# Designs tried in a protein design chat: VH-VL binders against q9vr94. Part 2

Target 1, 124 residues: q9vr94
Amino acid sequence: GVTEEQMWSAGKLMRDVCLPKYPKVSVEVADNIRNGDIPNSKDTNCYINCILEMMQAIKKGKFQLESTLKQMDIMLPDSYKDEYRKGINLCKDSTVGLKNAPNCDPAHALLSCLKNNIKVFVFP

## First folded at step 13 (VH-VL)

Design n1
Fold by ESMFold2, fold request of step 14:
Structure n1 (fold): chain C 124 residues (1-124), chain A 116 residues (1-116), chain B 107 residues (1-107)
Amino acid sequence: as target 1 above (124 residues)
Amino acid sequence: QVQLQESGPGLVKPSETLSLTCTVSGFSISDYYVHWVRQAPGKGLEWLGVIYWHGKTRYNTPFTSRLTISVDTSKNQFSLKLSSVTAADTAVYYCARELWYSFDHWGQGTLVTVSS
Amino acid sequence: EIVLTQSPDFQSVTPKEKVTITCRASQSIGSYIHWYQQKPDQSPKLLIKYASKSFSGIPSRFSGSGSGTDFTLTINSLEAEDAATYYCQQSSSKPWTFGQGTKLEIK
């Protein structure tokens, strides 16, 4: 199955694409986000949105539940799958009503929900 | 197989600069965070600092003026320099690879003694 | 900075018994705590990550629990090879910090 090293490598590729696009997001801030300290600003929310779009978890501000479940079932180590599947389903409505919200607010809402419902929270 | 190995002089004079190298194999050094951790004889572990994927560093507060961590991708190496050392800097120095918030591989450690 | 306080500092234990080591954080760190084993003259070895997730290849007798500020490492049936010093480490905030260590010896 998929190893933690493979998950890490995929995460690094996503960060290498997204972080340069948001120069006001420092490496320290990005590391805080991966540790579950999720700020609420336009730049950080849009960095998060960039990552979530690469994961096929969000599209035009709408949480892609079925795509997210499929990606996590394929890309996570087996020991992570049950907890993530449960947490992802608990967040199915986290972006409802936010599709036109400014400042990438749907991405902030989705990631905050996932962090609160997944004990072993990992993020690029 | 992932391996890290520290090297450098075992004895450093007070006020001089301690210089260590961490040579790694089994992974690309540009793809992982490597941290430096030390352990004074008979004491616990002390985090020194980290170098991020794009080369930025973060140091533990007491070391911000004395510590430099760097990477040389052509030599597959990480480096640590600690300036103006005293006897309090005598310790075993480890380099350690971070994978998802924890240290999954450690070097063997190298003892550095600061003595006249 | 986040201070981690382990208890006990030292424990002498009979083989096959259950051992519990605690780690208390000075502020909430969620599940961002990790446990290491260090045998004499060796480097630390990762045992448990995220409070309760066993690292690959770690014997099942090692387990971890807790969240927030109070965490435990449990060895359910101690073996002689488990004599070592155990450290907790937090990754919630930099600087990352370690507990002071808990030394286990065999009676």
Scores: ipSAE 0.165, ipTM 0.754, lowest interface PAE 4.4, mean pLDDT 89
Fold by OpenDDE, fold request of step 14:
Structure n1 (fold): chain C 124 residues (1-124), chain A 116 residues (1-116), chain B 107 residues (1-107)
Amino acid sequence: as target 1 above (124 residues)
Amino acid sequence: QVQLQESGPGLVKPSETLSLTCTVSGFSISDYYVHWVRQAPGKGLEWLGVIYWHGKTRYNTPFTSRLTISVDTSKNQFSLKLSSVTAADTAVYYCARELWYSFDHWGQGTLVTVSS
Amino acid sequence: EIVLTQSPDFQSVTPKEKVTITCRASQSIGSYIHWYQQKPDQSPKLLIKYASKSFSGIPSRFSGSGSGTDFTLTINSLEAEDAATYYCQQSSSKPWTFGQGTKLEIK
């Protein structure tokens, strides 16, 4: 697996891409999101959607379970994988029935679900 | 190898400004969050503040009016300025790197004594 | 701010014994707690991340457990080199805070 430093670098790349697209999302808000404090607003939801898309975890508001499992195997240190695998599976239906546009509700729901089902939750 | 090193005056007079610099190597300061933590003699650790990517900062509440943290990416350094110091500001000051919410690397620390 | 209270403040133990240090948070912090070791005249050293994940290069005799508000650092089979002050630190919310420290002396 990758190191935590490699994971950190990957996270930075994702932030560098997504944060500029949503200027109303401050660095502190992004850090809060990383810690699982997830506000429900269009800007923050769509910022989250941007990150999740880069992770290949969500596409057009639909959770990509198999893709996510594949990506986590590549993107996470080994010590994180088991817990994340379990949490990811528990969130397989978290985006069902949610409308993607305009508020990116699926992204909010998915990340919230992951946060609630993963004890050691890390996010870019 | 990752290294952090604090530098600055070891003695500051009351009411003056304490200025320290942390020089980092083995990584780019632009890629990490870096923090200042201090420790009064014989006491515990106190978080002072952090500077995030792109120069955003957050300070511990007691220091919001006196503390300034800045970064110089060209020198791979970041600094601390604490104004209006008193004897209570006497401490070993540490700079530290954050990796996923923990401090994985610390400087050796530098003692700053506030005395007239 | 979140207050972390460690117990005990001080402990003197014999080599090869087991030591348990506790850290209690004033509110739930999940697993966002880390443990540090600080030897005299040295900077803190990261031991445990996220309550139970051992940091790289840390001897297996160090372990951590807990969630929510109550956390424990355990040192099995103490070595003389383990004489130090140990701190817990929370990163659940800003400002980040530390416990008051537990000084461990080895007889």
Scores: ipSAE 0.812, ipTM 0.931, lowest interface PAE 0.6, mean pLDDT 95
Fold by ESMFold2, fold request of step 14:
Structure n1 (fold): chain C 124 residues (1-124), chain A 116 residues (1-116), chain B 107 residues (1-107)
Amino acid sequence: as target 1 above (124 residues)
Amino acid sequence: QVQLQESGPGLVKPSETLSLTCTVSGFSISDYYVHWVRQAPGKGLEWLGVIYWHGKTRYNTPFTSRLTISVDTSKNQFSLKLSSVTAADTAVYYCARELWYSFDHWGQGTLVTVSS
Amino acid sequence: EIVLTQSPDFQSVTPKEKVTITCRASQSIGSYIHWYQQKPDQSPKLLIKYASKSFSGIPSRFSGSGSGTDFTLTINSLEAEDAATYYCQQSSSKPWTFGQGTKLEIK
């Protein structure tokens, strides 16, 4: 199955693409987001949106439940999958009503829901 | 296979700078975070700091004015410099690789004694 | 800064017994606690991560539990090679901190 080293490497690739686009988001802030400390600002929300789009979890502010479940099966070690599947399904409506919200608010809402419903929270 | 190895002088005089090197193999130093942790003889573990991708650092509060962690990619090495040392800095010094919030590989450690 | 307090500081135990070691955090840290074993004259070895997930190659007699502020490491049937000092470590916020250690000896 997928190892934690493979998960780490995929996460680094996503961060190397997204983080330079948001220079006000420091490495420490990005690591805090990874740890579940999720700020609510335009720059941090749009960094999160960039990552979630690369994971095919969000498109134009809409949570892509089926795609997210498929990506979870590809990108996570087997021991993580049951908890993540449950948490992802609990968040299926997290972006409803936020399609036109500013400041990448749907990304903030989705990630906040996932963090609250997944006990061993990891994020690229 | 992933390996880390600390090296440097075993004896440092008070007020001087302690300088250690962590040589790594089995992974690229630009792809992982490396931490320094120390352990005074007969005591517990104390986190010193970390170097992130691209060279940014974070240090434990007591060490912010004295500690420098750096990387030399051409030598596949991390370094630690601790200035103005006292006997309280006598410890075994470890470098350790972080993988997802914990330390999955540690060096063997090197004892540094601060004495006149 | 998050203080981790382990209990007990020292325990002498009979082989095959169940041993529990506790770690209490000064504030909630979710599941971001990790356990290490350090045998005499060796570097620490990761046992348990995220409170309850075993690291690769760790014997099944080691398990962890807890969330929030109260965590335990359990050795269900102690072996002679388990004589070591055990540390909890939090990764919820920097600076990362360790508990003071629990030394485990075999009677």
Scores: ipSAE 0.375, ipTM 0.811, lowest interface PAE 3.2, mean pLDDT 90
Fold by ESMFold2, fold request of step 14:
Structure n1 (fold): chain C 124 residues (1-124), chain A 116 residues (1-116), chain B 107 residues (1-107)
Amino acid sequence: as target 1 above (124 residues)
Amino acid sequence: QVQLQESGPGLVKPSETLSLTCTVSGFSISDYYVHWVRQAPGKGLEWLGVIYWHGKTRYNTPFTSRLTISVDTSKNQFSLKLSSVTAADTAVYYCARELWYSFDHWGQGTLVTVSS
Amino acid sequence: EIVLTQSPDFQSVTPKEKVTITCRASQSIGSYIHWYQQKPDQSPKLLIKYASKSFSGIPSRFSGSGSGTDFTLTINSLEAEDAATYYCQQSSSKPWTFGQGTKLEIK
């Protein structure tokens, strides 16, 4: 199975791709998001959207439930999977009803839902 | 296997600079966060600061003017410098690797005594 | 700064007993609490992460529980080698902080 070190390395790769695209998002802010302090601003929301797209969890503002479940099976240690599967399913509608939302708002909504429904919350 | 080891002088005079090195093996020093933590004799653990993936640092508030944490990739080392030391800085100093919000590997610790 | 208060400060215990150690946070930290064991003259060792997730290679007699502000480390059947000081540590907000420690001795 996938180790916590492999999860960490995958997270670093995603951050290395996404963080330079959003220069107003500092390393400290990105670490705060990782720890579950999820601000609601255009730059932070779109940084989150970039990460979620790399995880195949969001596409054009729509939560990709089945793709997320498949990626979770590939990218997480076995001991994480049951909690994540439950939390991911609880968030299946988190982006539904966002009316042409600006500022990458669907990404903020999805990540906020996942944080609230997954006790072992990890995010790159 | 992952290993961290602190080294440096065990005795430092007041007002001088404490300088320590953390030598690591079993992981790429560019890929993990390393923290420094200290423990005064008979006391609890105190977080000093962290160095992030791209070399940025965050220090505990009382130390922001005196503490420098750095990396030397050519020597596979992390370093700590604490200036203007007093007896209150006598402690065992640890470097510790963060993996997902906790410290999964610690160095053995090195005692630094600040004394005239 | 988040203050972690452990109870008790010290406990002398008989082998095979169940031991509980509590850690209370000055504000909600979700599940961002971790437990370490430190034996005399040794560095800390990670036992439990995220309040209840056992670190790799940790004996099953160690378990953790709690969420929000109140957390517990349990040793279900104390072994002689478990004599140590135990620390909780929060990673919800920097500066990261530790509890003051709980020292366990074997009778």
Scores: ipSAE 0.340, ipTM 0.797, lowest interface PAE 3.5, mean pLDDT 89
Fold by OpenDDE, look of step 13:
Structure n1 (fold): chain C 124 residues (1-124), chain A 116 residues (1-116), chain B 107 residues (1-107)
Amino acid sequence: as target 1 above (124 residues)
Amino acid sequence: QVQLQESGPGLVKPSETLSLTCTVSGFSISDYYVHWVRQAPGKGLEWLGVIYWHGKTRYNTPFTSRLTISVDTSKNQFSLKLSSVTAADTAVYYCARELWYSFDHWGQGTLVTVSS
Amino acid sequence: EIVLTQSPDFQSVTPKEKVTITCRASQSIGSYIHWYQQKPDQSPKLLIKYASKSFSGIPSRFSGSGSGTDFTLTINSLEAEDAATYYCQQSSSKPWTFGQGTKLEIK
C-alpha cells in the first residue's frame, strides 16, 4: 500500500483541485470537513462531491461501491484498508433515493456515513 | 529525510517580542501543516498554533492576541512571533510537522528564556 | 478545550515489567489520540497514532488501545531505554491538547 505521506499528497492534490471550484467554501470549512465536521449546504456538499468524484466514489450522485473499494485499495495505507472496507460496505446504500436530489445531497450522505462507520477516518 | 530546525534568540526581555524561525527540509512547507509547540522547563507540552499550507492559521486561545505564525515558502521556513512576553513564556519551543493529525517530525527545540 | 488526564504522573519501574499509562479525555475524541515519547533533553517522538497504530520504527513492545474517552499506552517488557516522559495528544478538535505527561523512571 501507499504511505501516509503519499496519501497526504494525493489528498492535497484533490483539495487543490476542488476547493477553487467552490469559492463559497472557505479553507477553514474544508479543514473542518477533513476533521469530520461535515456541514450540510449546497456548496460544501458539492465540494465534497468533487472530492468523492476524484476518488471515483460517486458518479452522478450514485455511490460507486466497487470503484470505491478498488480506489481504496490503491489509495490507502494497508493499515487503513480493513476498517475502510467494512465502513464502505456499511455505506453501500447511503445514497439510495438521493440520486436526483439537489445540492449534492448524495455526497453529503455518503461522507457522513463513512465518517460514522470508520473509526479512523481521513479525508482530504 | 524530513528535518525541522528552530532558530532564534535564546534570550528575550520582558514585554518584547519573541521571534523564532523554523527551517524545514526534506519536504515542502507548502505541502504540510506545521505547528508550534512549547514546553516550559520541567513542564508538559503546550500547543501554540498551526499554519496550514494555504497560509491560514489557528492559535491556541491563550495566545490569540499575542501569537503570529507566518510562512515563507521561498525559504521553506515558517516563523513564530510572540509579543509581550513574560517569564511565563520561558520554554523550549518546538516546531513540528503534522501528518494526518499527528506530529510525525519535530525539531530539536530551542530554549527561549525571558529575563531582564 | 478537551482536557487529557494521564495516569499515573510518575512511575518507577523495573526493566522487563509491563507498564500501562492511561489517558482520559474530558469528552469523546473517537480514536484521535496519539502518544509521544520524550526522553530527557530530546524532542518528543511519535509512538502511536490513532490510539492503536504503531508509528514506523517503533518497537513492538509499544502498543495502544482505547476509544472514546479512555486510552491506554502499554509497554510490554520495559527496556532501560524507555525511560522517558510519555504524552497523549488529541487531535479531535482545536485547540489540540496534550496530557500532562507520565514520567517513567527505570530502577
Scores: ipSAE 0.814, ipTM 0.928, lowest interface PAE 0.6, mean pLDDT 95

Design n1
Fold by OpenDDE, fold request of step 14:
Order: structure tokens, then sequence, then C-alpha cells
Structure n1 (fold): chain C 124 residues (1-124), chain A 116 residues (1-116), chain B 107 residues (1-107)
């Protein structure tokens, strides 16, 4: 697996890509999301969607289970993988029935589910 | 190799401003969150504040009116300024790097004594 | 702020013994607790992350457990070099806070 430093760098890159696309999302809000404070607004949800897309976890508002498991296996430190694998599977239906446009509701639902089912959840 | 090193005067007079600098190497200060933590003689650890890679800061509540943390990316340094010091501010001051909510690297610490 | 209370404040033990240090949080912090070792005249050193994840380069005799409000650091088969003060630290919310420390003396 990768190191936590590598994971940190990867997370920073994702933030650097996604934040500029959503100017209404402040850096403070992004940090709050990382810390588990996930607001429910169009801009914030779509920002989250951007991050999740980069993780290959979501596509067109649909959770990508197999893709997520694959990416997790190569992008997380080994000590994180077991808990993440379990949490990811518990969230397999978290986006079902939700409309992606215009508020990116699936992204919000997925992130919320992951945060609730993974104790040590590291989000960019 | 990641390294942090504190520097500054070891003595400061009461009511003056304590100024410290942390020089980092082995990583870019623009890529990490860095913190100041202090330890009074024979006491525990006290978190002072953080500066994020985007330049924003967060201070511990007791220090919001006296503490300023800043960064100089050109020198790969960040600094602490604590105004209106008293004897209670005598401590070893540490700079530290955050990695996912923990301090994975610390400076050696520098003792600052507030005395007339 | 979240208050962390460690127990005991001081422990004197013989080499090869097992030691447990407890850290209790004033409110639930999930697993966002970390353990540090500080030897005299040295800076703190990270031992355990997120309650139970050993940091790189840390001997296997160090382990951590717990969730919510009650956490434990365990040192199996103590060595003389383990004489130090140990601190827990929470990162669940700002301000970040530390326990008062547990001083471990090796006889």
Amino acid sequence: as target 1 above (124 residues)
Amino acid sequence: QVQLQESGPGLVKPSETLSLTCTVSGFSISDYYVHWVRQAPGKGLEWLGVIYWHGKTRYNTPFTSRLTISVDTSKNQFSLKLSSVTAADTAVYYCARELWYSFDHWGQGTLVTVSS
Amino acid sequence: EIVLTQSPDFQSVTPKEKVTITCRASQSIGSYIHWYQQKPDQSPKLLIKYASKSFSGIPSRFSGSGSGTDFTLTINSLEAEDAATYYCQQSSSKPWTFGQGTKLEIK
C-alpha cells in the first residue's frame, strides 16, 4: 500500500483541482467537510462529487462499487483497507433513487454514508 | 528527511512580544498544515494554533487576541508572535507538522523564558 | 474544549512487565485519538494513530485500543528505554487537546 504522506499528497491534488471549479465553496467549508461537517447545498454537494469522481467512486451520480474497491486497494495504506472495504460495501446502495442533477444529491449521500460507516475516514 | 527547527530569543521581557521562527526541510511548507505547541516547565502539552497550506489560521481560544502565526513560503518557514507576554508564557515552544490529524514530526523545541 | 484525563499519573514498573495507560475523553471522539512518547529533554514522538494504528518504526510491544470515550495504550514486555511520559491527544474537534500525561518509570 501507499504511505500516509502519499495519500496526503493525492488528497491535496484533488482539492486543488476541484475547489477552483466551485468558487462558492470556501477552503474553510472544504476543511469542515474533511472533519465530518457535511452541509447539504448544491455547490458543496457538487464539490464533493468532483472529489468522488476523481476517486472513481461515483460516475454520473451512480456509486461505482467495484471501481471504488479497486482504487481503495491501491490508494490507501494497508492499515486502512479492512475498515474501508467493509464500509464501502455497506454503502453500496447509498445513491440508489437519487437524482444527480442539479444538486449532486448522490455525492452527498455517498460521502455521508462512508463517514458513518468508516471510523477512520480520511477525506481530502 | 523531514526536519523542523525552532529559533528565536530565549529571553523575553514581560509585556513584550515573543517571536519565534520554525524552519522546515524535507518538505514544502505549502503542502502541509503546521502547528505550534508549547510545554511549560514540568507541565503537559498545550496546543497554540495552526496555519494551513492556504494561509488561514486557527488559534486556541485563550490566545486569539495575542497570537499570530504566519508563513514565509520563500524561506520555507513559519513564525509565531505572541504579544503581551507574562511569566505564564514561559515554556518550551515546539513547531510540528500535521499528517492526517496527528503530529508526525516535531522540532527539537526552544525554551523561552519571560523574565525582567 | 474536550478534556482528556489519563490514568495513572505515574507508574513505576519492572522490565518485562506489562503496562496499561488509560485516556478518557469528556465526550465521544470516535477514534480520533493519538498517543505520543516524550523522553526527558526530547520532543514528543508519535506512537499510535487513531487509537490502534501503530505509527511507522514503532516497536510491536506498543499497541492501542478503544473507541468513543475510553482508550488504552498498552506496552508489553517493557524495556528500560520505555521510561518516558506518555500523552494522548484528540483531534476530533478544535481546539486540539492533550491528556495531562503519564510518567512511566522503569525500576
Scores: ipSAE 0.815, ipTM 0.932, lowest interface PAE 0.6, mean pLDDT 95

## First folded at step 14 (VH-VL)

Design q2
Fold by ESMFold2, look of step 16:
Structure q2 (fold): chain C 124 residues (1-124), chain A 116 residues (1-116), chain B 107 residues (1-107)
Amino acid sequence: as target 1 above (124 residues)
Amino acid sequence: QVQLQESGPGLVKPSETLSLTCTVSGFSISDYYVHWVRQAPGKGLEWLGVIYWYGKTRYNTPFTSRLTISVDTSKNQFSLKLSSVTAADTAVYYCARELWYSFDHWGQGTLVTVSS
Amino acid sequence: EIVLTQSPDFQSVTPKEKVTITCRASQSIGSYIHWYQQKPDQSPKLLIKYASKSQSGIPSRFSGSGSGTDFTLTINSLEAEDAATYYCQQSSSKPYTFGQGTKLEIK
């Protein structure tokens, strides 16, 4: 299975891709988001959207439940899977009605829901 | 296997700069966060600071004017410099690796005594 | 900064006893609390992360619980080698902070 070190390394690769695209998002802000301090601004929401798209969790503002569950099997250690599966399913409707919302609002809504429903929260 | 090892002079004179090195093996230093933590004799643990991905640092508030943490990727080393030391800076100094929010590996620690 | 207050500061313990150590945070930190064991002249060792998840290789008699501001480390059926100082540490925000420590000694 996937180790915590492999998950960490995959997370760094995602951040290497997404963080340069959003120069107003500092590395400290990105670390705060990883720790569950999820601000609500266009720049931070769209940074989060970039990460979630790389995880195949969101596409054009819509939460991709089936692909998220498949990616969980690939990218998370076994010890994380039960809690994540439950939290992911609790968030299946978190982007409903937000598909065309501005400022990458669906990404903010999805990540906020996941953070609130997953006790062992990890994010790149 | 993941290992961290602190090194540096065990005795530093007051007002001088304490300089320590953390040598790591079993992982690439640019891919992890490394923290410095110290412990005065008989006392608890005190977080000093961290170096993140991309070289950004964050220091505990009392140390922001005196502390420098840096990395040398060619030597697989992290460094700590603490300027203007006093006897209050006498402590065992640890480096520790953060993996997903916790310190999963620690060095053995090195005692630094600040004395004339 | 977030202050962590442990209780008790010190406890003399009997083998096979159940021991509970508490850690209280000055503000909510979710589950971003971690527990370390430190034996004399040794570096700290990670026991429990995220309030309740055991680190690999840690004996099952160690467990953690809590969320928000109130956290507990429990040692079921204490063994002699568990005599050590225990620290909680929060990673919810920088600066990271430690509790003052709880020293367990064998009676």
Scores: ipSAE 0.499, ipTM 0.847, lowest interface PAE 2.3, mean pLDDT 90
Fold by OpenDDE, look of step 16:
Structure q2 (fold): chain C 124 residues (1-124), chain A 116 residues (1-116), chain B 107 residues (1-107)
Amino acid sequence: as target 1 above (124 residues)
Amino acid sequence: QVQLQESGPGLVKPSETLSLTCTVSGFSISDYYVHWVRQAPGKGLEWLGVIYWYGKTRYNTPFTSRLTISVDTSKNQFSLKLSSVTAADTAVYYCARELWYSFDHWGQGTLVTVSS
Amino acid sequence: EIVLTQSPDFQSVTPKEKVTITCRASQSIGSYIHWYQQKPDQSPKLLIKYASKSQSGIPSRFSGSGSGTDFTLTINSLEAEDAATYYCQQSSSKPYTFGQGTKLEIK
């Protein structure tokens, strides 16, 4: 498995890609999201969507369960995996019925669900 | 390079507490779950419990009242304490590392015999 | 808890033969089944994870299949060194549980 240092480094790379695409999302706001403070706005939701897409966790507003499990195996330290597996399973339907455009509501719903069901929650 | 090693007394008297230590090397204890599994002589494997890197534990139901698993990060050691032992607790005790829900590395195991 | 039942309990076979061991779960566990090999006076060794994924360093003659409740470990051409007890283990839910084991002897 990867180390925590490696995990955070990979997360930083994802932020470096997604933040420039959403100028209205400040570094401070991104840090707050990382820490579990998830606002609900078009820009922040779509920023989150960008990150989740890079993780292959969401595609066109649809949660990708199997892809997410695969990515967790690669991206998380082994000690995180059990709790994340359970949380992801609990959130498998969190995006059902939500429209992706224009506010990226599925991304917000998915991340919020994960945050609420994973005690040791990490996000880029 | 990954290694787990169980250690402790090979003999324990009935009603006493069985204490074992698992010393790990070759990996960071903060990145893995560590489990305890035992095997009675000539029998199968029985899961006892797990300790998470952030200190949380979960025990198999039959042992919740008797089993304590702990970690000492400064020593890279995990501990198992099983109180009020009987002859039924005679077994080889293993500590094992979990990699994505499977046990990819095991200690050599240590035999503990409960006898008066 | 989820109960795993292996079949057979014991098997005696000749080298180069194909061996099949079955593991049945009391409820669906998806692919969260793993196979271990334990030789006498040794600790268990991981062979197959997630029903069909071979562990690094494991000979290609070992393979696994199945999903849901029925799983199979196959040794395509048995070697003398394969004499051991084999266990399936589920990690779908806690408590983690093992099959009762299948002892394989080689003639």
Scores: ipSAE 0.007, ipTM 0.630, lowest interface PAE 8.6, mean pLDDT 92

